# VHH binders against Bifunctional D-cysteine desulfhydrase/1-aminocyclopropane-1-carboxylate deaminase, mitochondrial (DCD): the designs that were tried, part 23

Target 1, 364 residues: Bifunctional D-cysteine desulfhydrase/1-aminocyclopropane-1-carboxylate deaminase, mitochondrial (DCD), of Arabidopsis thaliana (Mouse-ear cress) (f4hyf3)
Amino acid sequence: SPPSWASHLRPLPSHTFSLAHLPTPIHRWNLPGLPNGTELWIKRDDFTGMELSGNKVRKLEFLMAEAVDQHADTVITIGGIQSNHCRATATASNYLNLNSHLILRTSKLLADEDPGLVGNLLVERLVGANVHLISKEEYSSIGSEALTNALKEKLEKEGKKPYVIPVGGSNSLGTWGYIEAAREIEEQLNYRPDDLKFDDIVVACGSGGTIAGISLGSWLGALKAKVHAFSVCDDPDYFYDFVQGLLDGLHAGVNSRDIVNIHNAKGKGYAMNTSEELEFVKKVASSTGVILDPVYSGKAAYGLINEITKDPKCWEGRKILFIHTGGLLGLYDKVDQMASLMGNWSRMDVSESVPRKDGVGKMF
Short names: E, the ipSAE of ESMFold2; O, the ipSAE of OpenDDE; V2, 0.75 times the mean of E and O plus 0.25 times the DockQ between their complexes.

## First folded at step 7 (VHH; framework vhh_7b2m_4)

Design L3 (from L0 with L101F E110R; at its last look DockQ between E and O 0.76; V2 from the best seeds 0.00; counts 0 for: pae E 3.9 > 2)
Fold by ESMFold2, look of step 7:
Structure L3 (fold): chain B 364 residues (1-364), chain A 124 residues (1-124)
Amino acid sequence: as target 1 above (364 residues)
Amino acid sequence: EVQLVESGGGLVQAGGSLRLSCAASGFTFSIYAMGWYRQAPGKQRVVVASITSGGDTKYSNSVKGRFTISRDNAKNTVYLQMNSLKPEDTAVYYCAAGRPFYDYLTGTTRYDYWGQGTQVTVSS
């Protein structure tokens, strides 16, 4: 059953899958650079699974259920070459005995080449997803909806029954993944021995579905936290409009600008990092043990720290929940750019520590 | 191609025991919920026991304490150990497999695959 505060939304999902490991932990997070009196907490949605990890699995619990309910035998989705959504979809499809087709955008020079096996792509190819490359220019000129529809029609002519999942799983049905996450957070707070309550929720925005769901759930439910979304692509005005479309598709009757504050955190652009962003990811890892991906959670956390630094008075005394949306596999796409930042290594000296087991050399 | 093949049924006297097995193929067994259902003559098929992919079990009130469901994911097999059998347990027993696919409003598991059944007859 939906949360009581969301039972008026239409349409309600008909079915769901249990795919994620839930609930995910909420714990204190000592991110460097916080003003005195400011508390930062982290919700570990990177722990929703391993190969099926991240915020996307929550959306897929509803989307894959609709695919199965429609008797699909195939799932089509689309994203960047290191899309965490495409990887999660490929994995979930295999779990559910569905074939998957991924349209992956890459550079014009690489679209005709073997895309390799780095990061998310390794998992997708290992589970046997059908990978279709397209250039960023073709993606930009044709659009994700037209591209997925074209593949859908091709597969239908082949006798398949495809179900299309939009970029990032971000349609109104997928939004229910983070409406339910809001309920999960409410329940976790209710079961605590203290009276912890968050003033703010912070999350990365790549495609809009996550921020729509958590913002709506916070607004309608008991959390009532101010939601800050840090966009890692496009611009905030685009996402306000996109989220509005998702809210309208739920008949929520709420203006997106009233329920979420969207900040620009794209830096050099989607999936591109400045040296400062990568230094931040490294510093957070070394000081806290939390590994942020450089594309989503890393940009969002970096953006949050910059906002706090710009106006620390605004953030004093606040309790902030940062949602870690996963994306660790995408870090492997950054190894060359990060190499000069990494810690030292040495060869272990074993010549005087390990006994010899042969007759060569009589000294030990 | 999905197959569920039950075995271990037969005729047994009241108070006796039987162990049903269900061998599964054609799907990722370890992530499926499994269940045993039974159908007495002229009755609807009803749940006897279920086990989630994580090993959590549930039993109907009529069999709790007497029956034990278990699974061996390495062998793709689910079992029903049936002890202290009664004539009321006489039925065709069906193995069922459900993905973790739930009706959102009710939370009930939907079973997509069914075996052909095995007869269990308990005589006085």
Scores: ipSAE 0.242, ipTM 0.679, lowest interface PAE 3.9, mean pLDDT 89
Fold by OpenDDE, look of step 7:
Structure L3 (fold): chain B 364 residues (1-364), chain A 124 residues (1-124)
Amino acid sequence: as target 1 above (364 residues)
Amino acid sequence: EVQLVESGGGLVQAGGSLRLSCAASGFTFSIYAMGWYRQAPGKQRVVVASITSGGDTKYSNSVKGRFTISRDNAKNTVYLQMNSLKPEDTAVYYCAAGRPFYDYLTGTTRYDYWGQGTQVTVSS
């Protein structure tokens, strides 16, 4: 059943799938550079799965349920060449024995070439997703909705029954994913003996569905935390409007500008990283063991630290929950850029005096 | 194409035993939960037993201690060993497969795929 504080929203989802490994853990995150008395905690939504890892699967639990309820046999979605959403969708489709078609945006030069097997592409192609490459220019000129609809029509002519999932799974139905996440966090806090309460929630924003859900949940529910979203593309105004659309679609009666603070953290642009961002990701990994996705959570965390640095007093004594939204596989697309940041290897020096065994050691 | 094919049903005397089998194909069996349901004439379909992909089992109170659900992933088959059968166990038994699918409003669960069913008749 929906959370009691969300039961007034309309429409209510009819069905859900259990796809994610929930609840995801919350633990302390000793990120360097925090002001005195500030506590940073991390919600590990990167642990929602492996191939399903990240924030997208929470949305897919609702979206795939609708697909199945509508008796779809095929799922269509769209995103960047390294879209975590597309990867998760492809995998989820196979979990439910549905065919998947992915429209993946890439450069003009690469649109006619084999997309390769890096990161999310490896998983997508392993699970047998149908990959349709589109150039950035075509994507821009035609639009996401038109592209998915065109493919839908084509598949329908082929006798398929496709269900279309928008970019990032970010629609009103998908918003329920992180409404539920808010409930989950509440429940986790309720079971704690230390009465932990968060002043702030921090999360990356790529398509708006995650922030719509978590902010609405925080607002309506018991969390009452200030939600800070760091947009990794477009601009904050775009997402305020987009989120408002999602809220209105749920008849929430809430203003997006009241329930979420959206910060610009796109840097050079979507899926583009500065050396400083990558160095930050490396530093976070080396210091805390938490691996941040450089496209989303890495940028959000970097943004957070920047905000804290700008006004440390504002953040003193606050308890912050950072939501890790996954995206580890996307790091493999950054290996060339990160190579110079990597070290700590050497050829093991083995003395000739060390006895050698004859033959071949068995590994398996 | 997804297929669930039940077998092993039939007529048995009270106190007797049957072993139902459900052969699955068309999906990755090992990652799906499996279940047995039954539907008696004029009654609703009800869960009898379930087994998760990890092998955790659950039974309805009416069959607990008498029925055993098991699975063989190598054979893509789920089994229902039914012992100490009673006339009230008479029903069409259905094999079910899938990821948990929930009614969001009521919290009820269903499976994605169903077999055609096999008749089990227990005579007094």
Scores: ipSAE 0.325, ipTM 0.708, lowest interface PAE 1.0, mean pLDDT 93
ESMFold2 (binder alone), look of step 7: mean pLDDT 82; pTM 0.819

Design L4 (from L0 with R99L D112R; at its last look DockQ between E and O 0.76; V2 from the best seeds 0.00; counts 0 for: pae E 2.1 > 2, grease 25.3 > 24.2, SAP .735 > .668)
Fold by OpenDDE, look of step 7:
Structure L4 (fold): chain B 364 residues (1-364), chain A 124 residues (1-124)
Amino acid sequence: as target 1 above (364 residues)
Amino acid sequence: EVQLVESGGGLVQAGGSLRLSCAASGFTFSIYAMGWYRQAPGKQRVVVASITSGGDTKYSNSVKGRFTISRDNAKNTVYLQMNSLKPEDTAVYYCAAGLPLYDYLTGTTEYRYWGQGTQVTVSS
C-alpha cells in the first residue's frame, strides 16, 4: 500500500512489480574536503541491479505494472544513445516477456550507422530490443511525445499493443518510484540505533521524475530533508515547471519551488563532460571506491562539492544523503576521454629463475 | 504463446502420492518464480507452494512436510511432489509463473501466468 503520508495523492497506482534489488544500502561516503562536522552518506541506488541498475528501475516497477495491467505486449520508450532508462526498460521488458522498442537519440552523422555495442547499447541489443535511431535535430523538431506516438501507431497497425513510457520514465506514475524510495529511506533510518537524520538529500536531475518523487516524499514523509537537485541538462526553471506538472498530476497540492532546490550542473551539456568533471570522477573512484556516472551522479557530486566549496560554513555540521542513481555502463562510452587519467599499470617483471609450467594450465 | 501445462493429477487413495508437473514455454523460465495453487470445490484459490528463481521454497502450513516443490530449468518444468495425501488435498491444482505483481493498494501478490489446472482427487 502507499505510504500513509502519500495516501491522499491521486491517482494511486494499482499495481507494482518487484524488479529492483531493494532496499539499497546506505553507508558513509568519505569524500575529501568536506567541512568540519559534515557527514556525507550515500544511497546506493546503483545497486538496484546489474542490467537494471540505477534509479530508473524504481519507476519501471510501477510503469511496467501498468503496462501489464493494460495487457500490453510491447513497450516503447525514448532517450539518449546511452540512456540508462532505455537500457533498464529493455531489460525489464524481457523480464516480463514484453517486446521493447527504443528510440535512441544520436548525432545526425551516426543516425544512419550501426550504433555499436558500447555500454548500454550492448545490453539493449543483447536482450533484443528494437533500436530506432533518431538524430538530435529530428528529436528537437518533432518532440519526444510525437515520436513515441508515431511508433505506437505503427505498431498498433501491426497488431501490437504498445505501452509508451516517456523519457526517463518521468510521469506522475513513475514518480511513485522515488516516493517509495523516500519511504525506504525512512524505514532504513528507523532501524538504526544511532537515530541518524539527514538534513539534505542530493540527487542528479535528468528528466525530473526522480527529484519529483524524492522531494515530495521527503516533504510529506518523516525525512523532512532539504532536497538538492543538480540538473545535468536544460535549466533549473525548466525542471521546476516540469516537476510541478508531475506534482499537479498527483494532486499533491505543493509547489515544486518549496520542496526542492534545483542547481544547474549541466556544464558543457547533457552527457558532455569537462576534463575537470572527469578528473573529479576519477578522484572519487580512487579515494572512495565509489564509481560515479559522469553524466548524472558524477555531475551532481561535482556540483555538490562546488557548492560546499563556495560556502563551506553553510554545510558545516550537516548530514547529507547523496543518492547514487547508477549509470556505470554508460561510463564505457567515456573510456577514450578518461584514458589519460588512468595509470598504475606495468608489465610484470618475472625473473627467469621463476619456474615455468609447460602450458597445460586451465586457461590453455 | 506463453503456456503452462499441468500434468500428473488424478485419483489417489489417502496416504498415497502424486507428482505434478508443469511444463512452461514462451518465456525465460529460469528468471521467473513458480508456484502451485489449488482450489477446492466451493473454496477460493490458495497458494500451496512457491519456488523462486534462486530455488528458495515456501509452503503453506497445510502441506508443509508432505509436499515438495522443485524446478528443472533445463526442462522448463516445475514439480510438486505430493506425499501422504489427504482427502482435504482434493482440489484443482494450478501452476503459476512470473515475477510477483503486487496489488499496490492491498499488498496482494499475483502471478503473471497461469495454467489451466489439473484435478487431484484423494479418496478416503
Scores: ipSAE 0.361, ipTM 0.748, lowest interface PAE 0.9, mean pLDDT 92
Fold by ESMFold2, look of step 7:
Structure L4 (fold): chain B 364 residues (1-364), chain A 124 residues (1-124)
Amino acid sequence: as target 1 above (364 residues)
Amino acid sequence: EVQLVESGGGLVQAGGSLRLSCAASGFTFSIYAMGWYRQAPGKQRVVVASITSGGDTKYSNSVKGRFTISRDNAKNTVYLQMNSLKPEDTAVYYCAAGLPLYDYLTGTTEYRYWGQGTQVTVSS
C-alpha cells in the first residue's frame, strides 16, 4: 500500500517488483571544511544493487511492474552513452525475461562506430541489450519521445509488444520510486534512539523523477526537509516545469517551486567535467572513501560545497542529507581525464633472500 | 518457451499422501519464486503454498502442518508433499513461477507463469 500521506495521489501504481536492495544506509559523511555545527549525512542509494544500482532501480520497480502487467515482451528506453538508467533497465529486463532496446546518444563521429565496452556499456552488452546509436544532434533535434516512438512502431510491426520507459525513468509512475524512498527515510529516522531530523536533503537532478518524488514525499510526509536539487544538465527553470508536469500527473495539487530549490550544477555541460570537479571527486574519495560519480553525485556534491562556501552562515548548524545516486560504472569513462590526479604505483621490491615457491633463493 | 509441467496427481484415499512435482524449463529457475495453487470444480483458483528463491515458505491456513513445499534447484523442480489428505483437498493443482509481482494496494502476489495442472482426487 502507498504511504498514508500519499494515498490520495492518482493514479496509484497497480503493481511493483522488489528489485532494489532496501533500505540503503544513512551515515555521517565527514567532509573537511564544513561550517561549525554543520552535519553532513549520506544516503547510500549507490548500494541499491550492483548492476541494478543507483536511484534508477527504485523507479524501475514500478515501471517494470507496469510493463509486465501490460504483457510486454520488450522494453525500450533512451539515454546518453553512459546512462546509468539504460544499464539498470537492461539488467532489470534480463531478470524479468524481457528483451531490451537502448537508444544511446553519442558524438556524431562515434554514432556510426562500435561504441566499445567502457563502463555501463560493458554491462549492457554483456546482458545482451540491443544497442541503437544516435548522434547528440539527432537527439536534440528529434527528441526522446519521437525517437522511442519510432522504435516502438518498428518493433510492433515485427510482432513485438514493447513498453517504453522515458529518459531516466522519469514519468509520474517512476516518481513513486522516490515517494517510497521518503517513506523509507522516515522509517529509518523513527527507528533511531535519537531525534535526528534533517533540515536539508540534497540530490542530483538529471531527468527530474528523483527530485519530484523525494521533494513531494518530504512535503507531504513527516520529513519536511528543504530539498535542494542540483541540475547536471539543462537549467533550473526547465526542471521546475518538468517536475510540475510530474506532480500534475499525480494530481498532487502542489507547486514545484514550493517544494524544491533547483540549483544549476552542469558546469561545462552534461557529462563534461572541469578539472576542478574531478579534483573534488578525488579529494572526497581520499578524505572519506566515498566514490562519487563525476557526472551526477559528484557535480551535486561539488555544487553543495560551493553553495556552502558562498554563504556559510546560511548552513551553520544544519543537518544535511546527501543522496548518493550511484553511477560508479560511469567513472571508467573518465579514466584518461583523471590520470594526472592518480597516485603512483611501484614494482614490489622482492629481494633474493625471499623464498620462492620453486625453492630457488639465495643461500645463507 | 517457458514450461511448467506438473506430475504426481491421482486418486488417493482420505488420510493418504501424494507428492506433486513441477519441472521447469525456459528460465533461470533458481532466481524465481514458485508456488502451488488449486482449483476445485466450480470454484476460484486459490493459493496453497509458495517458496521464494531464498527458500522462505508460506502456506494457506487449510494446509498448514499437512503440506510441505520444497525446491531442488539442481533439478529445476518444485515439490508439494501432501499428507493427511482430505476430500476437501480434491482439485486441479497448478504450479506457478516468476519473480513476485505485487499488487501495490493489497500486497497480494501474482505469478507470470503457470502449468497446465494435475488432478488430485481424495476419496472418502
Scores: ipSAE 0.457, ipTM 0.771, lowest interface PAE 2.1, mean pLDDT 91
ESMFold2 (binder alone), look of step 7: mean pLDDT 83; pTM 0.834

Design L5 (from L0 with L101Y T109V; at its last look DockQ between E and O 0.35; V2 from the best seeds 0.00; counts 0 for: pae E 19.4 > 2, grease 25.1 > 24.2, SAP .687 > .668)
Fold by ESMFold2, look of step 7:
Structure L5 (fold): chain B 364 residues (1-364), chain A 124 residues (1-124)
Amino acid sequence: as target 1 above (364 residues)
Amino acid sequence: EVQLVESGGGLVQAGGSLRLSCAASGFTFSIYAMGWYRQAPGKQRVVVASITSGGDTKYSNSVKGRFTISRDNAKNTVYLQMNSLKPEDTAVYYCAAGRPYYDYLTGTVEYDYWGQGTQVTVSS
């Protein structure tokens, strides 16, 4: 059953699948540069799985249940060439014995070539997803809905039963993934012996479904934390309107501008990084052991630190929960850009070592 | 036609034992999960024990250590051995078969097939 504070939302989902590893940990996070008295905590939604990891699987638990309920044999979705959502969808499809078709946008120069095997794309091609390339120009001129509908119609003529998932899994049904995450956080706090309560929740905004769900859950439920979303694409005003559409689709009766504060963190744009952003990802990894992806969580955390640096008094004494949305596989797409930031290496000096006397090992 | 027929219920004194049986027909028993549920007067039906097609068992906390679920695929039968019975165990016991799933809309775990139930009464 839904959380009692969400039972008035309509329509209610009919059922879910258990795809994610839940609950994910909440622990302290010693991110450098915080003001005195400010506590930073991290929700490890990067641990929702391995090949199925990240925030997207929470949405897929609802979307895939609807696909199966409609007797789909095929799933269609769309995203960028390194989309974590497309990778999670391909993986979940195989877990549920469904075929997957991924429409992936890339540069015009690369759309006619073999897309390669970097990062998320390796996983998608390993699980046998059907990859359909388009250019970024075609994506912007035609739109994600028209593109997925065109593929749906083609597959239907071939006798398939496709179910379409929008970019990022971000429709009103997928929003339930992070409404339930809010309940999960409430339950995790209730099991604690102390009175831990978060003043703020911080999360990356890519397609809007995650921020809609967590902000609505915080508003309706017991958390009552101020939600800060850091948009990694488009502009904040666009996302306020998009989130409003998701809330209206749930009959929530709530204004998006009342429940979330959206900050611009896109930098050079979606999936593009400044050197400062990559230096920050490296610094966080070396100082805390937490690996942020450069596209989502890295931009969000960088944006949070910039906001704190700009106005430290607004953040003094606050308890902040940062939601790590995963995306580690996308880091492999950035190795060339990050090469100059890596630490020292050396050839080990073995000039005074003697050969082992018990023969030669293969592994040890 | 699918049928699940419970037997072995009755009146028993506290501390006693009963063994419930559920005979199944009309489906391929060996590939179905089986379960026992109970419903006390005026209460919701609740899980007691379950056993997968592969033999993995689970128990509610109220019966763990006292009840044992088992299955005999050759006889298409699932059993519930109930030891150290308490008055709180008084209920109608139902056999269930299927691949359990959570119905988010109703808030319940659903099974494909249910029996008619057998009464167990534990007196003090």
Scores: ipSAE 0.000, ipTM 0.155, lowest interface PAE 19.4, mean pLDDT 87
Fold by OpenDDE, look of step 7:
Structure L5 (fold): chain B 364 residues (1-364), chain A 124 residues (1-124)
Amino acid sequence: as target 1 above (364 residues)
Amino acid sequence: EVQLVESGGGLVQAGGSLRLSCAASGFTFSIYAMGWYRQAPGKQRVVVASITSGGDTKYSNSVKGRFTISRDNAKNTVYLQMNSLKPEDTAVYYCAAGRPYYDYLTGTVEYDYWGQGTQVTVSS
């Protein structure tokens, strides 16, 4: 059943799948640079799965349910060449014995070439997703909706029953993923004896569905935390409007600008990283053991630290929940840029005096 | 095409035993939860036993201690060993497969795929 505080929303989903490994854990995160008395906690939505890892699977639990309810045999979605959403969708499709078609945006020069097997592409291709490459220019000129519809029509002519999932799974139905996440967090807090309550929730924003859900859930439910979204593309105004559309689609009766604060954290642009951002990701990994996705959570965390640095007093004494939205596989696309940050290796020096045995160390 | 084919049903005397089998095809069996349901005449279909992809089992109270669900991933088959059968166990038994699928309004658990069912009749 929907959360009691969300039961008035319309339409209500009819069904949902259990695809994610839930609940994801919440634990302390000792991120360097926090002001005095500030506590940072992290919601590990990167642990929602492996192939399904990240925030997208929460949306897919609802979206795939609708696909099945509509008797779809095929799923279509769209995203960047290293889209976590596309990877998760492909995997989820196979979990449900559905075919998947992925429209993946890449550079013009690469659109006619084998996309390779890096990161998310490896998983997508392993699970047998149908990959359709388009150029950034084509994507920009035609639009995501038109592209997915064109493919839908084609597949329908072939006798398929396709279900289209928008970019990032970000529609009103997909918003329920993080409405449920809010409930999950509430429940986790309720089981704690220390009465932990968060003042702030921080999360990356790429397509808007995650922030729509978590902010609405926080607003309507018991969390009542201030939600800070860090946009990794476009601009905050775009996402305020987009989120508003999602809220209106649910007949929530709330203003996006009241329930979420959206900060610009795009840097150089979507999926583009500065050296400082990558250094930050490396530092976070080395200091805390948490591996941030450079495209989303890395930028959000970097953005958070920047905001804190700008006004430390504003953040003093606050308890912050950071939502890790996954994306580890996409990090493999950054290996060339990160190579210079990796220096902690050496050839083991083995003295000739160390005894050697013939045939020792066989692994097969 | 997804197929679930039940077998092993039949007529048995009270106190007897049956072993049901469900052969699965058309999907990656090893990653799906499997379940057995039964539906008696004039009654609703009810869960009997379930087994996760990891091998965790659950049983309804009515069959606990008497029935055992197991799976063989190499054979894409789920089994239901039914011992100490009772007349009240008479029903059509259905094999089910899939990820947990919930009615979001009622919270009812459903499965993605169902077999055609096999009749189990326990005589007094």
Scores: ipSAE 0.293, ipTM 0.676, lowest interface PAE 1.1, mean pLDDT 93
ESMFold2 (binder alone), look of step 7: mean pLDDT 83; pTM 0.828

